# Ledger of designs, part 14: VH-VL binders against Small ribosomal subunit protein uS3 (rps3)

Target 1, 230 residues: Small ribosomal subunit protein uS3 (rps3), of Nanoarchaeum equitans (q74mz4)
Amino acid sequence: MASKVIRKFIQNAKLTVFSQEFIRLYLRGANVSKVIIRQTPIVNRVIIYSARPKMISEERKAHLAKLLELKFGLEKPVIEVLPIENPNLDAHVIAERLAMGIERNIRAYRRLAQRYLETIMNAGAIGAEIVIAGRLSGQRGKTWRFKAGNLRKTGTIGQFELDRAFNIAYLKPGVAGIHVTILKPDAEIPDIIEFKSPEEISIEEIEKIDKEIAEKMKKYLETYLLAKQM

## First folded at step 22 (VH-VL)

Design f1 (from e6 with heavy chain N105D, light chain E94S)
Fold by OpenDDE, fold request of step 25:
Structure f1 (fold): chain C 230 residues (1-230), chain A 122 residues (1-122), chain B 108 residues (1-108)
Amino acid sequence: as target 1 above (230 residues)
Amino acid sequence: QMQLVESGGGVVQPGRSLRLSCAASGFTFSKYGMHWVRQAPGKGLEWVAVIWYDGEEKYYADSVKDRFTITRDNSKNTLNLQMNSLRAEDTAVYYCARGPLYDVDHGYFDIWGQGTMVTVSS
Amino acid sequence: SYVLTQPPSVSVAPGQTARITCGGNNIGDEEVHWYQQKPGQAPVLVVYDNYERPSWIPERFSGSNSGNTATLTISRGEAGDEADYYCQVWDSSSYHYVFGGGTKLTVL
């Protein structure tokens, strides 16, 4: 029984992910931020968060509902579209906008990346990164990286704190992948313990915090310096 | 309005050290990678070093690697180049140059200083 | 190391079109940037990303890049265009920025 429940759970999870991706693709251009699928015995609800909710007409909703039913077995889904508060801090929105921008003008990839990073940073992000991979120039696929602010990808800043999104630009010479990473201003950044060499430690700063620790550090530094001379 | 101004050039003997500085104004310094590019008298341009916008990454030309150190202070809008163990072949006008906004790859130099002359001679 | 090759000099008559080439292995796959340097002055970016032009640079300046050759084209050459021109790329394999040897453009 447990195995059946687990299987059902996994199946539902997979279905949800695929459905979400399908919805994003179907509604490309509507700047979809988030898709939530809630299945209840009474009604299936699909909640779509969008920076351009007006782009999702009732006709599109109806059609989407039918497709979801046919492709994913989601029975008579009710499609709800809600606005988002900060589209400029939404990695999915930015990725889509950038992708579409590059599609309109492939040569503007750098300018567009720069502009959107500015947008993200101006919106209050701590840091952001845009990575474009594909054939934007020449015959060879390349990767372009743009970075702004303080983006810590590793360490205690869990993946959960980073807003990440991927989108594809469909171009004449091929496709380009767009990766957007945003560290939002409300992200809880754990205190980073920076290990300083004894020589880099300001005893004066420590004295302001704790005099006893400062004295210990002084002694340690003396010992360290003596050892270094030997 | 956007400007880079180099300073610190002069005449030094081989083996000595010199520190160049570049003052940036008219733009948000911390958003750009910064470069040193040099030009020997009557010769072409040679890239020397780059430092990323946050100072976390640095790269050097092979000709100056382990002798030169590029640093920046974003709070002061300054770029520096510490040049140690100077050689005659280091004689050049040294330019500071701005890289593209937020770019860390495939960069160009859109703003240049007027350069400062470094002469290494016995 | 990646090497960019430029002709040492190019001459053009006033009003004619100057073409300065920059050769490199598969340079067509790279972003090529071009600089103008007049005597006693710092270099000025005139073309970037193969084809793009800063807004303060005249439309007479254009760039192209394919195969093993990038080209800076200066239409309707003027006396004021007389300068040294350098091509430049970023080498991803070495993380070096590489300049060509420069081309002296003479407008006669």
Scores: ipSAE 0.874, ipTM 0.949, lowest interface PAE 0.5, mean pLDDT 91
Fold by OpenDDE, last read:
Structure f1 (fold): chain C 230 residues (1-230), chain A 122 residues (1-122), chain B 108 residues (1-108)
Amino acid sequence: as target 1 above (230 residues)
Amino acid sequence: QMQLVESGGGVVQPGRSLRLSCAASGFTFSKYGMHWVRQAPGKGLEWVAVIWYDGEEKYYADSVKDRFTITRDNSKNTLNLQMNSLRAEDTAVYYCARGPLYDVDHGYFDIWGQGTMVTVSS
Amino acid sequence: SYVLTQPPSVSVAPGQTARITCGGNNIGDEEVHWYQQKPGQAPVLVVYDNYERPSWIPERFSGSNSGNTATLTISRGEAGDEADYYCQVWDSSSYHYVFGGGTKLTVL
């Protein structure tokens, strides 16, 4: 019984993921941020968060509902569309906008990436990264990385605090994958390591944390100052 | 106006050290990778080193690897190049140059300083 | 390391179109950037990402890149265009920025 239940859960999880991806694809251009599918014995609800809710007309909702029923077995789903608070800090929205922008002008991939990173940072992000992988120039696939601010990808922060999204640009020479990562301002980052010059380091503060490190820093500072005088 | 101004050039003997500095103004320095590019008299351009916008990564040309160190201070909008064990072949005008906005690996140089001359001679 | 090859010199009459080439193995798969350097001055970016032009650079400057050759094209050549021109790429295999040997453009 446990195995059957687990299988059912896995199946439902898979269906949910596939349905979400399908919805994103179907509503491409509507800047879908998040899709929540709630299945209850009474009603199936599909909640779609979008930066452009007006692009999702009642007709599109109705058609989507039918497709979800046919393809994924969602019985008479009720589709709700809600706005998002800050589209400029939403990785999915940015990824889609960037992908579509590149599709319109493949040569502008750098400019677009830069612009959207600027947008993200201006919106108050702590850090952000855009990675584009594909055939944007020439016949060989390449990877372009753009990074701004302070982005910690490792550890607990990397797993839970980062907003991540993936989108695909469909181009004449091929496809390009777009990865967007955003560290939002409300993320609880335990330690922002600011690189201070040795002269700006409070030895007293270090001494409160680790006396041994403080002593090492004192020696380092002394050496640093001596070197500066030479 | 966006500007880079190099300083610290001069005449030194082989084996000696020299520190170059570049002062940036007119743009947000911390958003850009910064480079040193040099040009020997009557010769072409040679890339020397790059430092990422946050200073976390650095890369060097093979010709200067382990002898030169690139650093930056974003609080002061300064780029530095510590040159050790200088050789005659290091004689050149050294330019600081700005990389593309937010670009961390590949790119071009859109802003250049006027350069500072380094002469290594016995 | 990746090698870029440029002709040492190119000459063009005033009002004519100058073409400066940059050769490299499969350079068409790379982003090529171009710089103008006048005597006693620092280089100036004139074309980037093969085809893009900074807003302060005249439309007379254009770039193309295909196969094993990138080309900087300067239409309606003027005396003021006399300079050394360098192509540049980033080599992902070595993490080096590579310049061509430079081309001296003469407008006579």
Scores: ipSAE 0.874, ipTM 0.949, lowest interface PAE 0.5, mean pLDDT 91
Fold by OpenDDE, look of step 22:
Structure f1 (fold): chain C 230 residues (1-230), chain A 122 residues (1-122), chain B 108 residues (1-108)
Amino acid sequence: as target 1 above (230 residues)
Amino acid sequence: QMQLVESGGGVVQPGRSLRLSCAASGFTFSKYGMHWVRQAPGKGLEWVAVIWYDGEEKYYADSVKDRFTITRDNSKNTLNLQMNSLRAEDTAVYYCARGPLYDVDHGYFDIWGQGTMVTVSS
Amino acid sequence: SYVLTQPPSVSVAPGQTARITCGGNNIGDEEVHWYQQKPGQAPVLVVYDNYERPSWIPERFSGSNSGNTATLTISRGEAGDEADYYCQVWDSSSYHYVFGGGTKLTVL
């Protein structure tokens, strides 16, 4: 029984993810940020957050609802469109804009990536990264990486709340994948502990800590320096 | 005006050390990867080293690897090159150069300093 | 290591078009950048990403790249264009920036 429940849960989760991606593709150009699908026994709700909500007309909503029912079995979904607060700090919005920009001018990929990183950083992000992978020049697929600010991805420093998005630019020579990562200003960053060698510790720094600890540290440093001279 | 100014060049004997410095002004230094490029007298350009905008990654030409160290201080808008175990073949004008904005892989050099001459001779 | 090959010298008459080539294995798949260096001066970026120009560089300077050859084209050559020109790429396999040997352009 537990296995059946787990399987159903996984299946529903997969369907939700695919539905979300489908919605983003269908509404390409509307700068869709977040899609929430809430299924209840009474009603199915699809909440779409967009930087350009006016581009999602009632006709498009109605058609989308039918498609979701047909393709994903979402029965008579009610579609709601809401604006987003800051599109310049939204990875999905930026990824879509960048993808569409590159589609309009493939040669401008570097300039566009730089510009959007500036936009993200100016909006107050702690850090951001844009990765473009594909055939933008020549016959061989390549990867371009652009990075700004302080973006710590992995390590002992807990999982940062990173905003991540992926989009695809459809180009004449092929396709390019675009990855956008943003560390938003309100992200809680754990304290960074830096280990300094005894030689790197100044007396001034020691004096800023607890008096008892400071005295112990001073004695330790003195002993350390003496030992080093021996 | 965007500017890079190198200093620290001079005449040294083989095996000695020298430290070059590059002062940046007119742009946000911390947004750019920075490079050292050198040119021996009457010869072509040779890339020496790069340091990422945050100083986290560094790469060196094979010819200087393990002898040279590139560093930066973003608070002071300064790029440095510590050159140890200098050889006659290290004799060159050393340029500091700015990489593309936010670029951490591919790159060109859009701003150059005037260069500082390093001569290694016995 | 990746190698870029340039002719040692190119000559052009005033008002004519100069073409400087940069050869490399499958260089057409790379972003090629070009620099001008006049005697006693630092290099100046004139073309980047194969065909892009900095805003302060005249439109007379253009770049192309295909196959095994990248080309810097200088239309309506002037005496002031006399300089050494270097091509440059990023070698992702070795994490090296690579320059060509340079080409001396003479405007006769």
Scores: ipSAE 0.854, ipTM 0.936, lowest interface PAE 0.5, mean pLDDT 90
Fold by OpenDDE, fold request of step 25:
Structure f1 (fold): chain C 230 residues (1-230), chain A 122 residues (1-122), chain B 108 residues (1-108)
Amino acid sequence: as target 1 above (230 residues)
Amino acid sequence: QMQLVESGGGVVQPGRSLRLSCAASGFTFSKYGMHWVRQAPGKGLEWVAVIWYDGEEKYYADSVKDRFTITRDNSKNTLNLQMNSLRAEDTAVYYCARGPLYDVDHGYFDIWGQGTMVTVSS
Amino acid sequence: SYVLTQPPSVSVAPGQTARITCGGNNIGDEEVHWYQQKPGQAPVLVVYDNYERPSWIPERFSGSNSGNTATLTISRGEAGDEADYYCQVWDSSSYHYVFGGGTKLTVL
């Protein structure tokens, strides 16, 4: 019985994920950031967050509802479209925009990546990464990596605080995968080690924590200052 | 308005050390990978080293690996090259060069300094 | 190590088109960049990503890349175009930046 329940749960989870991906694909161009599917005994609700909600017409909603019912067994889903607050800090939105941009001009992949990273950083991100993998130049698939700011992918931050998205650019020579990772400004980053110059370090504060370290720091600062005068 | 200015070049004996510096201005230094490229007299260009925008990764040419160290201070817009165990073949004009915006792979050099001459001779 | 091969020299008459080649194994799959260096000066980027041109570089400069050969084309050659030209790639296998040997362009 436990196995059946687990299987059903897994199946439902898979269906949810596939439904979400389907919705993103169906609504490509509408800059969908998030899709929430809530199933209740009374009503199935599909909440779609979009940077361009006006692109999702009532007709498209109705058609999408039918498709979800037919393909995924979501009975009579009610589709709600909501705006997002900051599309420039949304990895899904950026990934889609970048993918579509590359589709329009494959040679502009670098410029577009740079531009969108600039956009992300200007929006207040702590860090961001864009990875493009595919056939953008030549016959061989390659990977291009762009990074900005401070992005740590490892540890607790990497698991819970990063906004990640994947999108595909459909190109004449093939396809290119677009990976976008954003560390948002409101992310709680534990243990950010800021490297301060020796001159910026308050020895008094260190003394409150560890007297031995403070003494070492004093000596280091003295040496540093001497070296700077030379 | 965007410029790189190298300093620290000079004449040194083999086995000695020299530290080069590059001062950047006119752009946000912390957004770019930075490079050293050298050119021996009458010879071609040779890439020496790269440091990522955040200083987290460094790569060196095989010819200078374990002898040279590239560093940067983003707060001071400065790139440095510590050259140890210098050899006659290290004699060259050393250029500081900027990589593409946010690019950590591939890349070109779109801004160059005027270069500083390093001569290693007995 | 990845190797780029350039002819040591190319000569062209004023007003004619100069073509400088850069050979490399499957170089057509790489992004090739080109630099101009005049005597006593630092190099200047003239073409990047095979075909792209910095906004401050004249349209007379163009690049192409296919197969085993990348080409820098300078149309309507001028005396001011006399310089050494270098091709460059990034080698992903070694994480090295590789330059060609350089080509001396003479406009006679």
Scores: ipSAE 0.874, ipTM 0.948, lowest interface PAE 0.5, mean pLDDT 91

